# VH-VL binders against Protein DJ-1 homolog C (DJ1C), part 2

Target 1, 167 residues: Protein DJ-1 homolog C (DJ1C), of Arabidopsis thaliana (Mouse-ear cress) (q8vy09r84to250)
Amino acid sequence: KKVLVPIGYGTEEIEAVVLVDVLRRAGADVTVASVEQKLEVEGSSGTRLLADVLISKCADQVYDLVALPGGMPGAVRLRDCEILEKIMKRQAEDKRLYGAISMAPAITLLPWGLLTRKRTTGHPAFFGKLPTFWAVKTNIQISGELTTSRGPGTSFQFALSLAEQLF
Short names: E, the ipSAE of ESMFold2; O, the ipSAE of ESMFold2 at other seeds; V2, 0.75 times the mean of E and O plus 0.25 times the DockQ between their complexes.

## First folded at step 1 (VH-VL)

Design A09 (framework fv_acasunlimab_arm2)
Fold by ESMFold2-Fast, scan of step 1:
Structure A09 (fold): chain C 167 residues (1-167), chain A 118 residues (1-118), chain B 110 residues (1-110)
Amino acid sequence: as target 1 above (167 residues)
Amino acid sequence: EVQLVESGGGLVQPGRSLRLSCTASGFTFDDYAMSWVRQAPGKGLEWVGYIYSGGSTYYAASVKGRFTISRDDSKSIAYLQMNSLKTEDTAVYYCARSYEYGGYFDLWGQGTLVTVSS
Amino acid sequence: DIVMTQSPSSLSASVGDRVTITCQASQDISNYLAWYQQKPGKAPKRLIYYASNLETGVPSRFSASGSGTDYTFTISSLQPEDIATYYCQQYDNLPRDEYTFGGGTKVEIK
């Protein structure tokens, strides 16, 4: 089971680290990819995060799951990555799992058109940006191939739900 | 009572500096991004800049390099430091709360007038 | 820069009339649009967000629709207290971290 977790400058550390740790413990082959020009990125709280590869190495890979951490400006950095956008749109088109936590649903997935007709939750401060008919105030929301969650405090629930869906 | 109150406006000469304050009450200040929006007499609204709860700032091109936005979450105050003032900066300056990062503005102060004239 | 073109600049209508204001973005703003009401001498008040969502407590006579680059705001039955200038505002602030207001529409009652 192959999993992609992209990171960039300002990625929320708890969300990224919990995703990677829980999914690896569950037996997934997790690739951490930097959307920046180097493998080392500084997270939203100043922690240095080290990716396994640059996102350019992932462009032609097929993943069973792509899971997006949030954070600011991390969610913006992920949104502006053309390679990642193409990977995510391919996930949705092929009906493969994808997930987003915290700011990523509203900031990253919504502009890409990947929340259409999906029940979605996200960070409370960004909840109003989500389409009102489809927005839900749950800690975790599964809608077809998409799983969303609220923030750092729900990171373990989010990662465990994704692991359950993979295995 | 949920409110924003601007202060610090007044008459200043071109090239000088002025600092505006926006005092918030009745809500959890550090959950919100704060914006400054101005309106020249008889004209429309113009966004000036904002500060995210994490401290990141963004500015309109017309004020970039001259204006600085900051915040003190312990006091629930946002600031607009205006340097190198021009006559074109004459306006009522509003402080506004952004519910989502820097999105739409759901709470506004009453505004404070800044007049830049010789 | 995302430019917001609002029309008309001003209008006069009678109590009970249907009033329509339009707002056009220079590029697709993906429904990230809000509408504000500003009464003379007062701060603006948000009426609509995400193109069509009515703020709680705002009368149902106010509505809005649109997508992409073209957006519309409507007052179904104009009331005396609705005399104001109305502004659209895009908040497709990412990747362009700028918020642009339309030029405003002054609504006057005959």
Scores: ipSAE 0.005, ipTM 0.486, lowest interface PAE 13.8, mean pLDDT 86

Design A10 (framework fv_acasunlimab_arm2)
Fold by ESMFold2-Fast, scan of step 1:
Structure A10 (fold): chain C 167 residues (1-167), chain A 120 residues (1-120), chain B 110 residues (1-110)
Amino acid sequence: as target 1 above (167 residues)
Amino acid sequence: EVQLVESGGGLVQPGRSLRLSCTASGFTVSSNYMSWVRQAPGKGLEWVGYIYSGGSTYYAASVKGRFTISRDDSKSIAYLQMNSLKTEDTAVYYCARDTYYYGSGSYDYWGQGTLVTVSS
Amino acid sequence: DIVMTQSPSSLSASVGDRVTITCQASQDISNYLAWYQQKPGKAPKRLIYDASNLETGVPSRFSASGSGTDYTFTISSLQPEDIATYYCQQYESYSWEPYTFGGGTKVEIK
């Protein structure tokens, strides 16, 4: 089972590290990809994070799951990555699993049009930006192939839910 | 006190380049989304592009490939590098700070603008 | 892109009059709308954010309301210093170009 976890400057460390750790422990082949020009990125709290590859190496790969950490400006860095956008849109089109936590639903997925007709949760501070009818106040929300979650405090629940869906 | 001051405007011939600067004080330019917004003489406001707190940039279709936004975090300066200038680029250029550090907000502070005239 | 249609494009009123300007969005913008005042030769100044919230230091004669696609800006008693062009701006994150301005409304005294 192949999993992509993209990271960029300002990625939330707890969300990214928990996601990678839990999925690797579950037996997934997790690739951490930097959307920056360097493998090393500084997270939202100043921690240095090392990616396995640059996102350009992932453009033609097929993943069973793509899971987006949040953080600011990390969610925005991911949003701005045209390669990642194409991967995510292909993921949705093929009905393969994808997920987003914290700021990523509202900041990254919403502008890409990947929340249409999907029940979605996200960070409480950004909940108001989610589509009113489809927004739900839950810690974990599964809507077809999309799983969303609130933030660092729900990171283990989020990662465990994705692992359960993957296996 | 938050202040934004633009500089670098002037008269330039079509096809040439010009770089605008936006000096920020009272906050760190990397802490917010910074936008460039232009206004042609007698016309309305038009968004040009922005740089996110993390450094990513986005541009209006009319300038994509010609204009580049960058910043120097240590000096708290944002830049707009304008290449292959056209007469249609003639405008007052404003730098503006997004209210939300994550972007997708309105502009709480604006510079006073710098005039760019592209003419032969 | 979300298109903002602002009306009227210009108006003339007397000091003390009630002035109303409207903005209509091409889709629901969930109250993510700001109003700006721009005096000749000056930068725009934000007066209203999140559809109805008045900026600190802005006189109470300025107000705004609306929801969904329809938004209104009002000056309850026009003063000479209010002569300016007013712009609405949406910032709902449904578009690759997240910031769209209305065409502006020029407010003049009769």
Scores: ipSAE 0.005, ipTM 0.501, lowest interface PAE 13.0, mean pLDDT 86

Design A11 (framework fv_acasunlimab_arm2)
Fold by ESMFold2-Fast, scan of step 1:
Structure A11 (fold): chain C 167 residues (1-167), chain A 118 residues (1-118), chain B 110 residues (1-110)
Amino acid sequence: as target 1 above (167 residues)
Amino acid sequence: EVQLVESGGGLVQPGRSLRLSCTASGFTFSSYGMSWVRQAPGKGLEWVGYIWSGGSTYYAASVKGRFTISRDDSKSIAYLQMNSLKTEDTAVYYCARDQYEPYAMDYWGQGTLVTVSS
Amino acid sequence: DIVMTQSPSSLSASVGDRVTITCQASQDISNYLAWYQQKPGKAPKRLIYDASNLETGVPSRFSASGSGTDYTFTISSLQPEDIATYYCQQYDNLYSGPFTFGGGTKVEIK
């Protein structure tokens, strides 16, 4: 099972690291890809994170799961990556698993149109940006192929849910 | 092995446009980012912009809004479209390959001269 | 933007001399710094990357060190073929914008 975890400047460290660690321990082949010009990025709290590859290496790959960490400006960096947007839209169109935690649902997925008819949760501070009818205040929300979650405090629950869906 | 060849330079009047090409050979072009760097006569190096292997672009503030970088992976060519040229844009323009790991320009073309004057 | 201040702007030395060039970044660039050699009429050639790593095929008389905001490039025994302008360049794009070069140091033989 192939998994993509993209990171960028300002990615939330706990969310990214927990995703990678839990999914690798579950037996997934996890690729960490930088959406920036280099493999090493500074996270939202100043920790340096090292990607395996640049996102450009992933453009033509098919993943069983793509999981987006949040953080600011990380979620904005992911949103503005055209390669990642194409990967995510293909993921949704092919009915393959994708997930987003914290700021990523409202900041990254919503502008791409990837929350249409999906029950979603997200970071409390950005919950109000989610479509009222489809927004839910749960720690984890599975809606078809999309899984969303609230933030660093729910990172383990989010990653474990994704692992359960993948295997 | 790795070669980069710039073309398209020449004399152009202020306010006009010019497109530079950078033809690459000896490596898998689609796997690398490409930078454009310029050097005004007798001056130092100035980074102009960059294009990811996937197509996303970044620019120096001095050229943002006037210059655009693009690529054609099927032909192994990177382009620099220069619009609204100013006399201050007079320089030798180099294309360079950004080494995937570590991330700095490891191979450079020989450069092409762009002269902007009336 | 991260500003790279390079010194000196020029120097003249004799064959066999130790030559030192300094580069200061306006903020911590965490060793994401390269050094380039540019001979008259030619394109730049990368000699050093990640502050201290020597490029394959480059003579061992070239070396570099530094961390944080302060970086140094050294030629331990200057040779005639080393006549060139040398540039530092940072590639630490942590919200600070583009890659930036130092102003260059012209190295001439007396």
Scores: ipSAE 0.000, ipTM 0.464, lowest interface PAE 17.8, mean pLDDT 86

Design A12 (framework fv_acasunlimab_arm2)
Fold by ESMFold2-Fast, scan of step 1:
Structure A12 (fold): chain C 167 residues (1-167), chain A 118 residues (1-118), chain B 110 residues (1-110)
Amino acid sequence: as target 1 above (167 residues)
Amino acid sequence: EVQLVESGGGLVQPGRSLRLSCTASGFTFSDYAMSWVRQAPGKGLEWVGYIYTGGSTYYAASVKGRFTISRDDSKSIAYLQMNSLKTEDTAVYYCATDFYGDWYFDLWGQGTLVTVSS
Amino acid sequence: DIVMTQSPSSLSASVGDRVTITCQASQDISSYLAWYQQKPGKAPKRLIYDASNLETGVPSRFSASGSGTDYTFTISSLQPEDIATYYCQQGYSSGDTPYTFGGGTKVEIK
């Protein structure tokens, strides 16, 4: 099972590292990809995160799951990556699993049109930006192929839910 | 004052059309989704349709293809266009919104009666 | 779509009585349920949201609880102004039928 976890400047460290660690422990083949110009990115709390590859190496790959961490400005960096947007839109079109936590649902997925008719949750501070008809205040929300979650404090629940759906 | 006011109801013959309006005041209309909910005389509440802030619409199966919801944010008005009316469409029609989110209905209009009869 | 079954359809009670209304969903709605009061000739008024949260300004004699498929609404000490029809409503569904109401419970004083 192939999993993509993209990271960028300002990615929330706990969300990213928990996703990678839990999914790898579950037996997934996890690729960490930088959306920046370098493999090394500074997270939202100043921690240096080292990606496996640049996102450009992932453009033509098919993943069983793509899981987006949040953080500011990390979620904005992911949103502005054209390669990642194309990967995510293909994921949704093919009905393959994707997930987003914290700021990622409202800041990254919503502008790409990937939350339409999906019951979603996200970080409380950005909850008001979610599609109002489908917004829910749960720690974990599964809506078809999309799983969303609230923030760093729900990272383990989020990652475990994705692992359960993947296997 | 924060309020919703429906208008446009009345007596109409089967097969005809009628348009209802819902005028909002006292809050930023463009920030909130709007629903239409109806109630037949002596019966319970039935959701009719919904329009999101971006214009996307959803309808109950009983009215899909016959009713259309639209909004004019510059005038703070939501509309319900009712075509091919049937006697079973006879009801008080309410517009409603939710300041908490979009799972329930917080603010309701007073309702407008639509009677479909020959 | 999610069907909401409300019981009883009507009841008569005396002032000061405890009144309980039940609402059952055809599937788990994860506490996305509201309760409304509708007086004759008036629009409904929301009393409870998210199964158990009392709306601001609503008297404390009104309360509600429940989870999964089973929900209850209680008036601890019925007052004359509480004569109304009460409705439950699910907001859990995110599909083409996102809102479903119970059939209503008419509360009257004997």
Scores: ipSAE 0.008, ipTM 0.521, lowest interface PAE 9.7, mean pLDDT 88

Design A13 (framework fv_acasunlimab_arm2)
Fold by ESMFold2-Fast, scan of step 1:
Structure A13 (fold): chain C 167 residues (1-167), chain A 122 residues (1-122), chain B 110 residues (1-110)
Amino acid sequence: as target 1 above (167 residues)
Amino acid sequence: EVQLVESGGGLVQPGRSLRLSCTASGFTFSSYAMSWVRQAPGKGLEWVGYIYSGGSTYYAASVKGRFTISRDDSKSIAYLQMNSLKTEDTAVYYCARGPEYYDYVWGSFDYWGQGTLVTVSS
Amino acid sequence: DIVMTQSPSSLSASVGDRVTITCQASQDISNYLAWYQQKPGKAPKRLIYDASNLETGVPSRFSASGSGTDYTFTISSLQPEDIATYYCQQYDNLPLDSYTFGGGTKVEIK
């Protein structure tokens, strides 16, 4: 079971670390990929996060799950990564699992067109950006292959839900 | 009440340096990104740069390599160190809160200081 | 690089008039847009964020809408205290590019 967790400058540390830790403990082969030019990125609270590889090494890989942490500007850095956008669009086209928490649904997935016909939750402060017909106020929302969640406080539940779906 | 107060502006010759300070009060300063935005006389607003709560900095192309933003969270002060000043750097310099990650307010500037005038003359 | 084109550059209207200002982005900015009011000699004040959300404490006569590349800001009934220059600002390009402001619209009463 292969999992991709991309990180960039301003990634929310709790969301990223919980995703990686929980999924690895569940037995997944988790690759942490930097969307920056360096393996080391600074998170939203100043913690240094070290990726396993640069995202360029992941361009042609197939993942059973791609899980996006949020944070600002981390969610924007992920959104602006063309390689990651292609990976995520392929994930959706192939009906493979993908997830996004906090800022990532509204900031990263929505601009890529990956929330169309998906019931979606996200951080309360950015809930207004979600498509009104499809927006839901739940801590965890599973809509087909997409799982979304609200923020750092729901990170553990989010990661556990993804692990359950993966295994 | 959130308050930002800029200081350090004044008249300076081209090629010289000047440091601006932004003293913050009324909020948990260490949790917020801080920005500098300038406005040349009679012109519009131009973003200069920002510093995240963790210390990472980003700059507009026009000032990159000449200006440095730093912060002292123990004093609730953000700084703009301006080196190699040019006449085109003449502007009112505003300190602003944002882009923001605390409580996930992001991308825009919710509170601004009153500004401090920097005049670069030859 | 995202360019913001704001129009008109200035306007003159009477108290009670409806005033509309437009802002056009050179590319889709996904509602990542704020509107600011700057009164003479004062710092800018944010009135609107995320294209349509009104800041707490801002009078309801101010509103904004838009999507994609086209955004509008409206004052439904102009008051004397609304004399100011108004700016739009995009924040879709963080942190690679700078935040881009529109050129501003100076609003005056006749």
Scores: ipSAE 0.000, ipTM 0.501, lowest interface PAE 13.7, mean pLDDT 86

Design I01 (framework fv_inotuzumab; at its last look DockQ between E and O 0.66; V2 from the best seeds 0.00; counts 0 for: pae E 11.5 > 2)
Fold by ESMFold2, look of step 2:
Structure I01 (fold): chain C 167 residues (1-167), chain A 120 residues (1-120), chain B 112 residues (1-112)
Amino acid sequence: as target 1 above (167 residues)
Amino acid sequence: EVQLVQSGAEVKKPGASVKVSCKASGYTFTSYYIHWVRQAPGQGLEWIGGINPSGGSTTYRRKFQGRVTMTADTSTSTVYMELSSLRSEDTAVYYCAREDYYDSSGYDYWGQGTLVTVSS
Amino acid sequence: DVQVTQSPSSLSASVGDRVTITCRSSQSLLHSSGKTYLSWYLHKPGKAPQLLIYEVSNRFSGVPDRFSGSGSGTDFTLTISSLQPEDFATYYCQQSYSTPYTFGQGTKVEIK
């Protein structure tokens, strides 16, 4: 099973590392991709993360899951990555799994149009930006191919849910 | 059997408020959105707003914002719509209708309608 | 806001006629998942509306196969292949892609 976890400047470290670790321990082939111009990025709390590849090398790949960590400005860096946007739109169009935790639902997925008519949860501080009728306050929310979660405290539940859906 | 049963007809004076109930049965209440739709005499169908009973989130058509409030009581499987500052143009039949929370297939079941008459 | 506009506003037809009603949306109703959120309802005075078609072309349970829907993007049609006496009613299209959800103005089908 192939998984993409993109990261950028200001990515939330707990959310990213828990995703990668849990999915790899479940047997997934996880690629950590930087949306920046280099492999090393500083997370939202100052931790230095080293990606496997730049996102440009992922442009033509097909993934069974693409999972987005949050973090500020990490979610903005992901939102502004044109290559990642194309990957995610293709993921949704082909009904393949994708996920977003914390700030990524409201900051990254919403501008891409990937939350329309999907039940969604997210970080409490950004919950008000989610489509009101569709927003829910659950730790994990599955809506078709989309899985969302709330933040660092739900990272293990999020990753485990994605692992269950993959296998 | 899925049913949505609404409260009875109301006659109101201008400036008053009305609260219409919609009691759901035969399905898992929190698994479906409830929408409110009205039809004034000689007019078409008009969406007023909707509520997600799981958590109580609402969305109202802007025309009704400030005058409409929707609430849900999960213990009785009942949704309420309250419309305030009534005027003669609010005379209509008011319907509740459900929509699948997980996979929208349109409004598959409707309440019987509640006639609200606003007359001076 | 997304508007939907029906044509015609009314029509008269005989039993057995093929009836076509059109609905045009001001914006595409196609979701990135490939679903299009356009539905059709039948409404008789004194009765609750009844769902006929959802997601453009899916017939709701119990709806006769003389009712069919088609279209894509912004342009949609409801077709009654052979009008029956019980089909006199007002027909509405509705977009449920984004709030506020909106109905067309209605098409009254009168049987003569």
Scores: ipSAE 0.012, ipTM 0.604, lowest interface PAE 7.7, mean pLDDT 90
Fold by ESMFold2-Fast, scan of step 1:
Structure I01 (fold): chain C 167 residues (1-167), chain A 120 residues (1-120), chain B 112 residues (1-112)
Amino acid sequence: as target 1 above (167 residues)
Amino acid sequence: EVQLVQSGAEVKKPGASVKVSCKASGYTFTSYYIHWVRQAPGQGLEWIGGINPSGGSTTYRRKFQGRVTMTADTSTSTVYMELSSLRSEDTAVYYCAREDYYDSSGYDYWGQGTLVTVSS
Amino acid sequence: DVQVTQSPSSLSASVGDRVTITCRSSQSLLHSSGKTYLSWYLHKPGKAPQLLIYEVSNRFSGVPDRFSGSGSGTDFTLTISSLQPEDFATYYCQQSYSTPYTFGQGTKVEIK
């Protein structure tokens, strides 16, 4: 099972690290990809995160799951990555799993048009940005191929839910 | 057994408000959306709006915006639709209906309907 | 808003007849998930509407197999292969692709 976890400047460390660790422990082949110009990025709390590859190496790969951590400005950096946008839109078109936690649903997925008719949750501070009818105040929300979650405090639940869906 | 049970018929004067209830049973209330649909005499079905009971999020057809309010009480598994500033053209049978996003895109179960008559 | 239009508005038929009703949407109802959000309902005066078909071609639980749905994109068809006495009713298509959800204007199937 192949998984992509993209990171960028301002990615929330707990969300990224928990995703990678839980999915690897579950037996997934996890690739951490930087959307920046270099492999090392500074997270939202100042921690240095080291990616396995640059996102440009992932453009033509097929993943069983793509899981987006949040954080600010991390979610914005992911949103502005054209390569990642194309990968995510292919996930949705092919009915492959994808997920987003914290800021990522409202800041990253919503502008890409990937929340239409999806029941979604997200960070409380950005809940008002989600499509009003489809927004839910749950810690974990599965809507077809999309799983969303609230924030660092729900990171383990989020990663476990994705692992259960992947295997 | 899934069931949606609505409150009884109402007769109102123009300018009044009406509040119709829809009590759900036989399923997990917060796992399904509830929509409201009406049918005026001799007319077709008209979508009014819907509510997500899990978050309380609502969406309304533009012509009802400002006059309709939908609410959900999770402790009683009941959805309410309140329509204010009633006009004679609001005379209709009002239905609540359940929608499951995950397994079904249609309204699989409906309430029995509530006749609201607006007359002087 | 996505509009749906039915044809015909009414038709006369006899028991045993094959009945076909069409529905056209103003834009594609195909979602990125691969699902097409079009449903068909049967409605009789004094009763609540009943779901017949969802996602274009899936029969709802308990619906007789004489009812079938087909179509893609913007053009959809409900077929009743052999009309029964209880099938004289008004039929509605509905798009639930985007809000506001919209119904066709209805097709009344009457005794010939």
Scores: ipSAE 0.069, ipTM 0.636, lowest interface PAE 4.3, mean pLDDT 90
Fold by ESMFold2 at other seeds, look of step 2:
Structure I01 (fold): chain C 167 residues (1-167), chain A 120 residues (1-120), chain B 112 residues (1-112)
Amino acid sequence: as target 1 above (167 residues)
Amino acid sequence: EVQLVQSGAEVKKPGASVKVSCKASGYTFTSYYIHWVRQAPGQGLEWIGGINPSGGSTTYRRKFQGRVTMTADTSTSTVYMELSSLRSEDTAVYYCAREDYYDSSGYDYWGQGTLVTVSS
Amino acid sequence: DVQVTQSPSSLSASVGDRVTITCRSSQSLLHSSGKTYLSWYLHKPGKAPQLLIYEVSNRFSGVPDRFSGSGSGTDFTLTISSLQPEDFATYYCQQSYSTPYTFGQGTKVEIK
């Protein structure tokens, strides 16, 4: 099973690392991709993370799951990555799994049009930016191929839900 | 048998409020959104808004924002639509209709309609 | 807001006629899920609206096969292959792609 976890400057370290660790322990082939110009990025709390590849190497790959960590400005860096946007739109169109935690649903997925008619949750501070009718107050929300979650405190639940859906 | 049964006709004065009920039966109440649609005399159908009974989240058409409130009571499987500051142009038949929570199949079942008349 | 407009606003037809009603959206209704959120309803005075077609072309349960829907993207058509006496009504298209969910202005089908 192939998984993409993109990271960028200001990515939330707990959310990113828990995703990668849980999914690898479940047996997934997880690629950590930097959306920046180099492999080393500084997370939102100052931790240096080293990606496996640059996102440019992922442009033509097919993933069973693409999972987005949050963080500020991490979610904005992901939002502004054209390659990642194309990957995610293909993921959704092909009905393959994708996920977003914390700030990523509202900050990253919403501008890409990927929350239309999708029940979603997200970080409490950004809940009001989610489409009101579709926004739900659950720790994990599955809506078709999309899974969303709330923040660092739900990272394990999020990752385990994705692992269960993959396998 | 799926049913949506609405409360009876109402006659109101301008400036008053009206609260219309829609009681659902024959299906899992929290698995469907409830939308409200109205038709004024000589006019087409107009979407007012909707509610997710699981948690009570709502969305309203902008022209009704601030005047409409939708609520759900899961213990009685009933949704309510309250429209305040009534005007004569709010005279209409008001319908509730359901939409699948998981995947849309359009509005498959509708209430019988509630006539609200606003006159001085 | 996504708007949908119907043509014609009214038409006169005889029993047995083939009737075509068009609906045009101000933007594509194709969702990333591959579904297109366009539905058709029939409405008679004194009765609740009735769902005919959902997702462009899917006939709702119990709807006669003389009703069919087609189209893609922004342009959609409801066809009644052979009008019956019970089909004289007003027809609406509706987009449920994004809020506010909007109906077309309606097409009244009258006896000629």
Scores: ipSAE 0.006, ipTM 0.587, lowest interface PAE 9.5, mean pLDDT 90
ESMFold2 (binder alone), look of step 2: mean pLDDT 93; pTM 0.949
ESMFold2, look of step 4: ipSAE 0.006; ipTM 0.549
ESMFold2 (binder alone), look of step 4: mean pLDDT 93; pTM 0.948
ESMFold2 at other seeds, look of step 4: ipSAE 0.006; ipTM 0.574

